# VH-VL binders against o60147: the designs that were tried, part 129

Target 1, 175 residues: o60147
Amino acid sequence: MLEKNKYLYIFRHIQTNQVLLSQGNVLKKTALFQLPYPLQKPVAPNGMRPAKLRKDHWVPLLKVEFPNESMFQSVFMQLLNYRKYRSVQPLTSDLLKLPIPVRRRKIMRQEVPNTIADLADILNKEKFPENSVRLQLSDKSDSEYADWPPSVQIDSEEIKLSRGFREKTTVDEAR
Key: E = the ipSAE of ESMFold2; O = the ipSAE of OpenDDE; V2 = 0.75 times the mean of E and O plus 0.25 times the DockQ between their complexes.

## First folded at step 6 (VH-VL)

Design j21 (framework fv_dargistotug; at its last look DockQ between E and O 0.03; V2 from the best seeds 0.00; counts 0 for: pae O 11.0 > 2, grease 20 > 18.9, placed apart)
Fold by ESMFold2-Fast, scan of step 6:
Structure j21 (fold): chain C 175 residues (1-175), chain A 120 residues (1-120), chain B 106 residues (1-106)
Amino acid sequence: as target 1 above (175 residues)
Amino acid sequence: QVQLVQSGSELKKPGASVKVSCKASGYTFTEYGMNWVRQAPGQGLEWMGWINTYTGEPTYAQGFTGRFVFSLDTSVSTAYLQISSLKAEDTAVYYCARGTYYILTGFDYWGQGTLVTVSS
Amino acid sequence: DIQLTQSPSFLSASVGDRVTITCRASQDISSYLAWYQQKPGKAPKLLIYDASTLESGVPSRFSGSGSGTEFTLTISSLQPEDFATYYCQQLYEYPTFGGGTKVEIK
């Protein structure tokens, strides 16, 4: 049967802290197009082959449950727009003083706090009902990157890691 | 298609000024930085600096402070290099080249180059 | 300022030969090195970035290797259209280029 999607899943890379957004609990290769460059070398010189997705390198950061698909779509699209906007933002003077590889790593590591802050900003801007948006985190301390509106209810239970995203998810187990 | 198209060759006398343009098309101008690279006749490539196309903030390599100015006109997706008080040693081909903000993974698209000749 | 030394500055080779060009950095630059090809009268063309990643559209006979301070560009079977000058570039700090290697076909 047809089911409407009202869940947003956010994943982070275990080494780089880069962030991927997903409409489902499983990452697909197409999610890699959210990154500013492919993670791996293209296979075909005359044609683009999707980079290999190493699912073992990505872990759940958080899961957001919306009351309906309309609210989910609005927030999801705004998050994608925020991420695109950040990709063209000016670098701070502090970042410009760093060696380029250190600067690159620091920018990538900021994706976690930036994504959480952007999510909170979007939710503060939208007029959603009280306690209508449910947030589950892998590390509850990550909620401290932002101030949350009354519409957000943070789950007391954290998302736990499981064997793999292909077979079953810690996000499903946490519900 | 991504293209960077530069202005035509210039012949100038010592002490004059020149302004080289680099017009971008086929992508969102402000999503990539613009680099300037110089190549004197028979010599190698020399990075002059770059300009952040979103903020307009230029960064100059140490040898290119003072007489060299990077600027933009984002309304027409064009970057400019101005050289004042031209000297014979400024004779070179000047290239613009696209780079990224997040990571400098190399310059993937280049202008065709503008030859600036400084002679009396 | 990071210095890049290319070796050799000039080489001549026959079609079908394996050609190797080296680039040495004055300090550890990890893998933040790119290779460019420049044909006479033309702008440079990006061949390889991040030391070993082949740019889209570049023939597979080109490959890059190395990390830290020692890097190599290899052309496995030289073709007539490979007559050009090759440059390495570091992107670890503000970009600098090597002095170039001119490849001439015998």
Scores: ipSAE 0.005, ipTM 0.490, lowest interface PAE 12.1, mean pLDDT 79
Fold by OpenDDE, look of step 7:
Structure j21 (fold): chain C 175 residues (1-175), chain A 120 residues (1-120), chain B 106 residues (1-106)
Amino acid sequence: as target 1 above (175 residues)
Amino acid sequence: QVQLVQSGSELKKPGASVKVSCKASGYTFTEYGMNWVRQAPGQGLEWMGWINTYTGEPTYAQGFTGRFVFSLDTSVSTAYLQISSLKAEDTAVYYCARGTYYILTGFDYWGQGTLVTVSS
Amino acid sequence: DIQLTQSPSFLSASVGDRVTITCRASQDISSYLAWYQQKPGKAPKLLIYDASTLESGVPSRFSGSGSGTEFTLTISSLQPEDFATYYCQQLYEYPTFGGGTKVEIK
């Protein structure tokens, strides 16, 4: 039972490439609150966010299996903190020179690589046992966004795409 | 109040190029994907592909690679379809269509269509 | 690509009739199916999405049902303005359309 709670899924939106974190392969409605917003006004238009979570609009980017739920929780919370921290940081001068629509797009496009880099950084700091964390990506090239510690074993097989979801297993049942 | 307004009918010769425009209004242009659909005379609907209006990335259906190019001008909320090296079989009405929510729930708003006639 | 087969291709009916159109998918597409109405010289109009959800503004006489590989569009009582061509569309993968069903006046 505890074994089912050790899986982190990272989803990307098929339109905006925004990223959501999930425990399990099914997104919770509250996951939408993870979406980052620029510090400066105007905030992202409400229309950029669905009024309701449409799970089929999100596809898994990667799957992480941790040794236990405690380690999962630690990494999950740290990921959220990293995102929050980034969202409240001042924009660079280069970004400020761009028109607001272009700026917003650029920021959002960086969400995937930033999240992957965050994950690697967190795992590097945690120093988990060697090969104790299993990482599977929908695209293996995404692993190149970061240097991974010895604790991470990258799966040679990519996550196969299904409509809005990846492979379903008994252990991947979402909460 | 949502509207998609396409450019007018085109008459072209084989080998020529055409560029159809689709101007959106009444909503935030970048919040919805833009699809292109072809309909030959007396025939059914054929999905050509779509363009991510947020990222600018186009995706083409099989059979619509090479001569077909999707593009955007977000400053005027306009999507474009360009067809090069036109053939007689390209004669059709071309529609732009907005996804209901992006591209997964159907196309809720359509342009009026643009007839492209290719004739010698 | 997923193929959609509509039946019948042509249907003659009278005002007030119950009309049923079928769409069959070459594989399981869950409920990711939409229905459109198209009148001559006009763009298609979305009627149903997610197999059974009625689009806003569409009359309640239209309904959709089905899941997996077989889907049905039903017009409970055909009205004069309903004579048109109807298309199904799958959205499980990249969109494809059925061949269409033309509903004509008997």
Scores: ipSAE 0.000, ipTM 0.583, lowest interface PAE 11.0, mean pLDDT 86
Fold by ESMFold2, look of step 7:
Structure j21 (fold): chain C 175 residues (1-175), chain A 120 residues (1-120), chain B 106 residues (1-106)
Amino acid sequence: as target 1 above (175 residues)
Amino acid sequence: QVQLVQSGSELKKPGASVKVSCKASGYTFTEYGMNWVRQAPGQGLEWMGWINTYTGEPTYAQGFTGRFVFSLDTSVSTAYLQISSLKAEDTAVYYCARGTYYILTGFDYWGQGTLVTVSS
Amino acid sequence: DIQLTQSPSFLSASVGDRVTITCRASQDISSYLAWYQQKPGKAPKLLIYDASTLESGVPSRFSGSGSGTEFTLTISSLQPEDFATYYCQQLYEYPTFGGGTKVEIK
């Protein structure tokens, strides 16, 4: 039977705190193109893209369970669009005064709170049924970056995996 | 070995319908979106929209919200484009093209194209 | 809708020439631009994505540059197999294509 639920997986980089969105519990190499301006170019200070995907550098930030694929797809595409929009916005004069490496680090450090705020903003606008969206965080204090609508149930249990979202299968189902 | 194989050319009269198929192989069908692109004779490329191959939810470009329907049969890794109430202006080559869900990094694999000719 | 304006619409060149094709977007699209090559009777082939990243198997004589609103595709030394029509495509929002640039033998 097909899954009626769909998961959005969000990863953060262990060193830079950059964020990647995923439809699956394992990142694909093409996910790196969510990061604006590849590293090898003269890059705007608002992004940095690694040359390759190092799976051991990306850890769970949060997971969102949606009741159906349409809700998932709407939220996922909006999050990508928020990221694209942010990549072209003018930087503040205070940021522009900083050396480029310092500026990049400050911008990257904002990706986690920005993504969480974007997610909450989208969910507040989407008018989903009460408790229809389950949110699970690796660090529950991260929920404090935003105000959550009644549609969101924040799981009391943190994500316990230190590497990726995949749990080892405990019991094989007879198939 | 990623492949997208489309159904053959069609010759139709105005007012008829046509259904173009695009069979995917060599990858997990539901991990990539399927786009449809139109190219009228002697003209450029026109994005018609895409379908999320996991959810089945189509998105149509402006001007393609009426007579054009995208659909799937995931059991055979196939996407479909149906055009109803065909008009002479629908004469074109129709391509399916694979894209990523995470970001739009371009369409890396294309079908060979299906020529639909609408003639009295 | 984001409009892409390609120039020139056609270009006549000889083998060995350096060829430059431009694509201008009606708004800032960051680096979300791809380039395609299309030969008669064939599907388009992806050459460049993310403005400057070469797709696997594409010869190094092809290069892309630009960001924001202005982008270029350069063929450093035109080869006989490069005579084709080239399209840019923005991927910042719902995709749109440029009008194409036909590269012909002089």
Scores: ipSAE 0.026, ipTM 0.629, lowest interface PAE 7.7, mean pLDDT 84
ESMFold2 (binder alone), look of step 7: mean pLDDT 93; pTM 0.954

Design j22 (framework fv_dargistotug; at its last look DockQ between E and O 0.30; V2 from the best seeds 0.00; counts 0 for: pae E 5.0 > 2, grease 21.4 > 18.9, SAP .526 > .496)
Fold by OpenDDE, look of step 7:
Structure j22 (fold): chain C 175 residues (1-175), chain A 120 residues (1-120), chain B 106 residues (1-106)
Amino acid sequence: as target 1 above (175 residues)
Amino acid sequence: QVQLVQSGSELKKPGASVKVSCKASGYTFTYYGMNWVRQAPGQGLEWMGWINTYTGEPTYAQGFTGRFVFSLDTSVSTAYLQISSLKAEDTAVYYCARGTYYILTGFDYWGQGTLVTVSS
Amino acid sequence: DIQLTQSPSFLSASVGDRVTITCRASQDISSYLAWYQQKPGKAPKLLIYDASTLESGVPSRFSGSGSGTEFTLTISSLQPEDFATYYCQQLYEYPTFGGGTKVEIK
């Protein structure tokens, strides 16, 4: 049986540092529904429509290769859950003292390190085999946001940025 | 071994309600979203929306808001589609299909479909 | 919403024929396209995802190509069991299906 997609791409917004998860190296418009704070004021049934996806505003943060689809799917869903969990947590007293726009900006600035830390935490709990998960970062320094378990092998090669998206590779095409 | 089994055909009067079930097996229910697709007699496929089986959050396509409700019972790995205030135009086969638009693999497994007939 | 236009709507062919079905998107959807086969009274079956990746268990005579707005499904040598209706689907935005292409026996 041909294995299905086992690659996770994480993108960050170049202005707000918001984070989106994607299986593909090109973001779907529906990925914007992952955002706790919309980039634009939505007008839609039930009050929400996807904002415009500005592809040029999103750049790859990291790529994760999993041993199989099941592991990918597990981690992907957990990451979404972690994000949702944070969005409903009580705000600290310090944050509550800030005006809402300032507060939101401060929270958004933490999305990148929080997402990386979440990923490491999830992978640590999953107890995958040693060096079974391959992690590639656009900036190697971002790996310092977390302690990685033995299951994670960090690639020496950084993700190359191209027009806000990662170019298809032979490995990606073999999905 | 993955299987989606839907409830049987329904015959309803206009104004009535119907609830279609979709029971999943052979995989972790919460790992994959559940989509609903409508197909009127002799017509094409129409995506109605999906429900996030992990969070329980439903998303409805345009034209399927109000009278259509997606729900879950994760304890029995089952998704539900409820249609209220049925109209003749709701006559169709309704499919559940595994998948989410967060991934690239499409809808890889489908239920057998449930025919809902609305007639006076 | 993104519209998908399939052509032709109907296609008559014989066993052994090479069959090509086209799907055009109203906007760029990258490679977020899938192909399905549906037989009468049955649920659709996934054939191809990500525009060109063959689903497990699908015969190699099926292939998909294209990117952006133009996509094609090809059956290299039509078999008796291939007479069915085929649908394209985009997954770039809210999922939408093409109108379908019915492949009939000539």
Scores: ipSAE 0.370, ipTM 0.806, lowest interface PAE 2.1, mean pLDDT 88
Fold by ESMFold2, look of step 7:
Structure j22 (fold): chain C 175 residues (1-175), chain A 120 residues (1-120), chain B 106 residues (1-106)
Amino acid sequence: as target 1 above (175 residues)
Amino acid sequence: QVQLVQSGSELKKPGASVKVSCKASGYTFTYYGMNWVRQAPGQGLEWMGWINTYTGEPTYAQGFTGRFVFSLDTSVSTAYLQISSLKAEDTAVYYCARGTYYILTGFDYWGQGTLVTVSS
Amino acid sequence: DIQLTQSPSFLSASVGDRVTITCRASQDISSYLAWYQQKPGKAPKLLIYDASTLESGVPSRFSGSGSGTEFTLTISSLQPEDFATYYCQQLYEYPTFGGGTKVEIK
C-alpha cells in the first residue's frame, strides 16, 4: 500500500461561524451531526444543527496537509472529541439568563477560535516532525488564535476559493 | 485489540421483545459511534442507525423510528439494541459496528452478529 | 435516499484472475464510498473507504477507484481467501449498501 498525503478540510458557516470538519474537499450531508442537538436539550447545550446542509453557506476556513493517513486520523479524531466534550458541558448561569437567540449566537461565535486553538493544542502534544504539517488559511490572521509548534508550516498564501474547496461548476447543486 | 462481542442468538415469539448487547473492548468506548446493521436471511445489509456513545443521542434510519431503541451502558462499554413487538419480518442477523464518531469513514470493526428468529 | 446498484450480482472466477466489481450511485456522492467483504456466517470486513483508501491490514491486491456515481473494486490476482460477497456502501448521507456481489469458484 502506498503512503499518501492526507488533507483535513475545515469549513465555517458564512453567517453563524459554526465549524465543520471534513476528510474530503466536498462536505457530506452527515457532517451536520458534528453539531450538537438544539439548545432545548440539556445534554447537548451548544447545539444549533441546521435541518439540512446548504453547501453554498459553507466556505473554507483552513486546510491542513499531513504526510500520512495515521497522522490525519489521529488529529481528526481528537478534534471531534474536543467538540464532543464541549457539547455536553453545562451552560453557565450567564448564558442561561440570555434570550435563546442571543445565547445561540454567543455559543456559535466561539467555534472558529475554539477549533483553531484545539488544532494547535493537538499538534503541540503530538510531537510530529518539524515542518511535517502544512497549514493554509482563508484568513491568515486566524492563525493568531493559537501558538503553533515547529511541526507546522503556515502557508504564506491564503485560500482563494469562494465556495468550498473545489472550483464552482455550472451544474453546482449548492443551495 | 479492538473487539465487539454481541449477545447470543435469540428465539422469540411474535409480540415479544429482545435486547441485543454489544460489548466493546480494546479502545475508548466513548470515542467512536456505534452503528446497528440488519441482515435478513438471504438479503443484503441495511443500516438501522447509530448512537453517539458520549452523549447517548441516537439517530435512526428511516423505517426504524418506532419499535427499535438504541441505548448504552458506558460503565461497561456496552451498546444495546432493543426491538419491541417483534414480528416475523424482524428475523435477521443484527450487527453492531464501530464507526468514527461522525460517520467519517466506513465501519472498521463489527460484532460477530446476533441472530434473532421470530416464529410462532 | 441514495440507491447503490452493484454489478454483477454474481461472478464465477479462478484463482489468479483479475476481478472487477462496479457500484453505481443514484446521485453524486463525491468520493464517500466504502467496500466490504463478507464471508458466509461472518460479519463484513472493511476493505476500502473514501473510494480508494485501503484500510489498514488489507492486502494490496485490493484497490478502489471512481468518484461521483461510478465506482469499482478490483482484485488484481484473486486468492483462495477472496471468495466472498462484496458490498459497497455510500457515506455521503445516511449510509446505504449495495445489493452485493458474490464471487465464487469456477
Scores: ipSAE 0.258, ipTM 0.729, lowest interface PAE 5.0, mean pLDDT 85
Fold by ESMFold2-Fast, scan of step 6:
Structure j22 (fold): chain C 175 residues (1-175), chain A 120 residues (1-120), chain B 106 residues (1-106)
Amino acid sequence: as target 1 above (175 residues)
Amino acid sequence: QVQLVQSGSELKKPGASVKVSCKASGYTFTYYGMNWVRQAPGQGLEWMGWINTYTGEPTYAQGFTGRFVFSLDTSVSTAYLQISSLKAEDTAVYYCARGTYYILTGFDYWGQGTLVTVSS
Amino acid sequence: DIQLTQSPSFLSASVGDRVTITCRASQDISSYLAWYQQKPGKAPKLLIYDASTLESGVPSRFSGSGSGTEFTLTISSLQPEDFATYYCQQLYEYPTFGGGTKVEIK
């Protein structure tokens, strides 16, 4: 039987540490709508805000493997909800004391620890079977942002792909 | 079994409004987004947008802002499409379809369609 | 929006024929392409997603290939129930559909 939609790919921006969630191993432009703070100023004749996706600026943060599509969908939708929830929370007094550019950078930088903590919270609440969810990280120290439930197994091998989660093409390898 | 069941056909005059329903069953409603797709008579498929069933946030495609409104009633696993100030150009079969534009796969289940006819 | 061009718009075929439909994207969409079958008076049915992955319950005579900007749907041995209109769809950006290919009996 074929399994589908069982992988969650999480990317981070190389400079800002902003996080994007993706089902595919290649980031789509529509993923930018997850961001509360656009990385560049959008332009459009009718006042729309199409953001430009610089794929070379987004690197793998972690890959989550679920045993089935139902578990994937549950976690994916909950993570999107957590991101929206965080965007409407009042700023702390320490952040309000900072100049706007510094404040923005601090908020963006927290997306990595926040996303990892949110993922762990969701997995703790869902009570999935032991060792049913596999995490593979680009930097294993990022796993320290949370305490993981028994359902989670962290892969000893780190993600070594510099361009997203995909292998180099035949052309890239030959030339 | 997963099913999406839509409301019946509508015949409207220009300037009227219509509200099409799409009732989901056989899965957890909030785990999948709901898409709306239009098909004018004898024409192809046109994506109108989607609504995040977990958050209730709609996203509209270019050309479907203003007169078109996506909404939900999660207590009855139902999504709604409302079209206001109907024009003759709105005559089409309207489909709801399960999925999300963040998902790698396409739309795996569709409603049967609702024909909306706007006649002058 | 990303434009999808399907060719041919129409083809006549006989039962047992090998049928190939092409879908061309205006920009690189990687593998974010799906194929649908629509029979007269019915809703579309997903056949293939991620360019080449067959949806559960779809007969093995259907196959998809391609990546980037050029994609094909192949029906290896056309059956009577396959006479329908076929659509490609990209999911790389906001979804858009190709114009459709109507496959009818000779």
Scores: ipSAE 0.007, ipTM 0.597, lowest interface PAE 8.7, mean pLDDT 82
ESMFold2 (binder alone), look of step 7: mean pLDDT 93; pTM 0.954

Design j23 (framework fv_dargistotug)
Fold by ESMFold2-Fast, scan of step 6:
Structure j23 (fold): chain C 175 residues (1-175), chain A 120 residues (1-120), chain B 106 residues (1-106)
Amino acid sequence: as target 1 above (175 residues)
Amino acid sequence: QVQLVQSGSELKKPGASVKVSCKASGYTFTSYYMNWVRQAPGQGLEWMGWINTYTGEPTYAQGFTGRFVFSLDTSVSTAYLQISSLKAEDTAVYYCARGTYYILTGFDYWGQGTLVTVSS
Amino acid sequence: DIQLTQSPSFLSASVGDRVTITCRASQDISSYLAWYQQKPGKAPKLLIYDASTLESGVPSRFSGSGSGTEFTLTISSLQPEDFATYYCQQLYEYPTFGGGTKVEIK
C-alpha cells in the first residue's frame, strides 16, 4: 500500500493499565518515552529510561483506522500532547490524601479511560467526514468512557487478544 | 504533494546573525516534528535538534545550545532557524527535515538546503 | 550519544556490481536505523527505515538488514544513478548519523 501510518494501535499494560500509543502493530522501545511513570526525568520524547519494554506485558486496547496518513499524524500528535499535559499537572486533593502505593496504582489505572476520553475529545474537535474513522476495541465496553462524533464508526468485531493486532492469515483461519 | 522550501543562500560576516526559513506545504504542518540538520563543506550530516510544531517546544542537540534558536510561524506553516554571533565554523548547508518524534522512523522529506557562508 | 561507524568511508565500483555498506552502533539500537542517499549538491533522500523497510518509491535493488549493533545496506546491481554518498542514522535516542560512505565510479 502507498499510504502508511494511517492506523493508530493502542496497547495497555496487563498489570498496571498504563497505555502506549504505536504507529505499528508491534510495540517499539521508543514507545516507553510516552510513560509518565517513572517521573524521574524531564518529559522529553527522547532519552534513555531505566524501564525495559516487555512486549508480553502489553495487550491490545484499541485500533483506529484513519482515511489517510495526514489525519493519523494529526490525531497521534495531539494524543501525545494530551498525555504529556496530563503527566505534568498537579495531583488532585483526592489523590494527595492517599498513601503513595495506592495513589500510584489509581493514577496508572486512569490511563485507559483518560486515553479513550482524550481520543474522543480530539475527534469531536476535528471535523472529519461521517463514518471516516474506524474504531475497533478489545473490550467494546471501553467505548462508554466517551461520547463519539458522527465521524467515528465502531467495529462490531472486537480485537482477539490471542492474536494481538496481527491480521489473520489464510492459514490461521483454516485452523 | 509534500514540499519543504527553504530560503536562499546567505553570506554573513563574523558576529552577524542569520535567520533561515523552511516553508512546508502539502500536509498538516502541526502533525510532524521539524528537524534541523547541518552539513559543513565536504563533511557529513549532523543533527542539530527538532521543534514540536504543535506546541512550539524546541529540543537542541549537544553543541547547538545558546547561539541556535528554532521557532515557528504556524499561520504560514514555516519553521525558522536563527544563528546569532556567527563564527567561521558555522559555514554549512542547513537542512530542515520532517519527522515523527515518538516513533522515530527517519526523515521522509527534506528541504533543498540553505548555504550559510561566514567570512570576513 | 550513540556513535555510528560506517565502513568503508570510500568505495569504488562499476555498474552491475553488488555493493555492501556496513554501519556499526556503539550500543544496541534494536532496529531503529535508517539509510539515506545524498547526491552532490542535493538534500539526502530516505531509502530505508526500521533497518529493513524500503521507503516508498525506492528501487528494489536496495535492501537493508541487521539489528542490535550491526547493520548493512546492500545494492544488488549498482546503476549509474546510484553513485552517491550513503549515510546511516540511528533513531533509538537523539538522532546521530554515521560518517558516510562515498560510492564512486571506477
Scores: ipSAE 0.007, ipTM 0.549, lowest interface PAE 10.1, mean pLDDT 82

Design j24 (framework fv_dargistotug)
Fold by ESMFold2-Fast, scan of step 6:
Structure j24 (fold): chain C 175 residues (1-175), chain A 120 residues (1-120), chain B 106 residues (1-106)
Amino acid sequence: as target 1 above (175 residues)
Amino acid sequence: QVQLVQSGSELKKPGASVKVSCKASGYTFTSYWMNWVRQAPGQGLEWMGWINTYTGEPTYAQGFTGRFVFSLDTSVSTAYLQISSLKAEDTAVYYCARGTYYILTGFDYWGQGTLVTVSS
Amino acid sequence: DIQLTQSPSFLSASVGDRVTITCRASQDISSYLAWYQQKPGKAPKLLIYDASTLESGVPSRFSGSGSGTEFTLTISSLQPEDFATYYCQQLYEYPTFGGGTKVEIK
C-alpha cells in the first residue's frame, strides 16, 4: 500500500444501499469482500471471492480527509472491524419475525446510517485535533445520522460526481 | 482448501450421550454459521438447526429442542453436536455444513458425516 | 415451516435421457431454492443455488428453473455418474429439504 494515502472514500450501491469502503477514489474488486450479504455467490471454492463488480452501480456516499496516513489507517481498520461485528450479531426479535429476503433487504438498507454512525463513533473515541478531519458528503442530510466531534469539519460543498461510478485515468489517483 | 472433518462413528446404548465434532479448516471459522443436518437410515435430509460461530448462539429446528445441544470451541475451529438420553430413533448420519450469515447460497461445504447407532 | 414436495420419489432412466425433477413449495419462496446431489455413502453436494445458478465445478448438463412455488431440476443427458438421490432445499425461511428423488440408471 502507498504511505501517503490520507483519504477514505465510502460508496453506496444504487439499488441495495450496501456500503463499500475504499482507500482510494477507485473501487477495487476486492472491496466486495466487505459485504456480509454478497450480491452474487463467490466464484471461488474458498468462499468470499466476489463474482463481479459493476462500477456503474456504485456512487460516492462520502469522502473523509485525514491529517495523515496513520490516522486514516486506524479509522479504516476500525470501520472494517465494526462492519464485521455487525454482520455476525444475533438477529433482534423484530427482524426474526420477517422472512429471510425481507430481513436481508432491511439490514442492507441500514448500512448507510450504520456506517455513518460507526464513523462518527470512531472519530469521537480517537480524539483527533479540532477541525483536523474534513468530511464531504453527496447528500448533506446524511450527516444527521450521527453527532460529530469537534475534530470534524463538514464541507459545505457536496460531492459533484454523477450517478455512475467514475475512475480517474491517472494511476497515482487510482491508488 | 476448505474442509470440514467430523469425528468417527459411534455405537451407543439407549440412555447414553454422544458428542460429535466437526473441525473446520481452510477459512475463517467465525465468518460462516455452522449447520447440522440429520439423515436416518434410508431417509431424507433433515435440518436440525445452526449455530452462530461468532457469538456461540444456537437456533434449533422444531423437534430438536431439549436433548440436542450445539456448541463451539473457536480456539480449534470446531463445532459440536451433543445428544443426551439417546433413543433408537436417533440412529442416523449427522452432518455439519457451513452456510453464510443468511445461508442464501445453500450449504457449499459439508463434513463427511458421523454415523451414530443406538441399539441395545 | 415451509413444506417442500418433490416428485417423483423414484425415477429410472437410461443413459442419455433428459430427466426432470419437480419441487413444490407450500408458499412463495421467490428464488431461494437450492438443489443437492447425494451419492450412496457420501455427503450431499451443492449443485444449484438461487433456483437457477450453477455451482462452480458442476457439469453444464445440470440446470434449474422456476420461481415462487414451482421449481425444476433438469439433467439434459443422463450419465452413469448421475446415479444419486437429489434434494431441493428452501432458504426463504429456516431451511427445509424436500423428500428426495432417487435416480436409478437402467
Scores: ipSAE 0.006, ipTM 0.493, lowest interface PAE 11.6, mean pLDDT 80

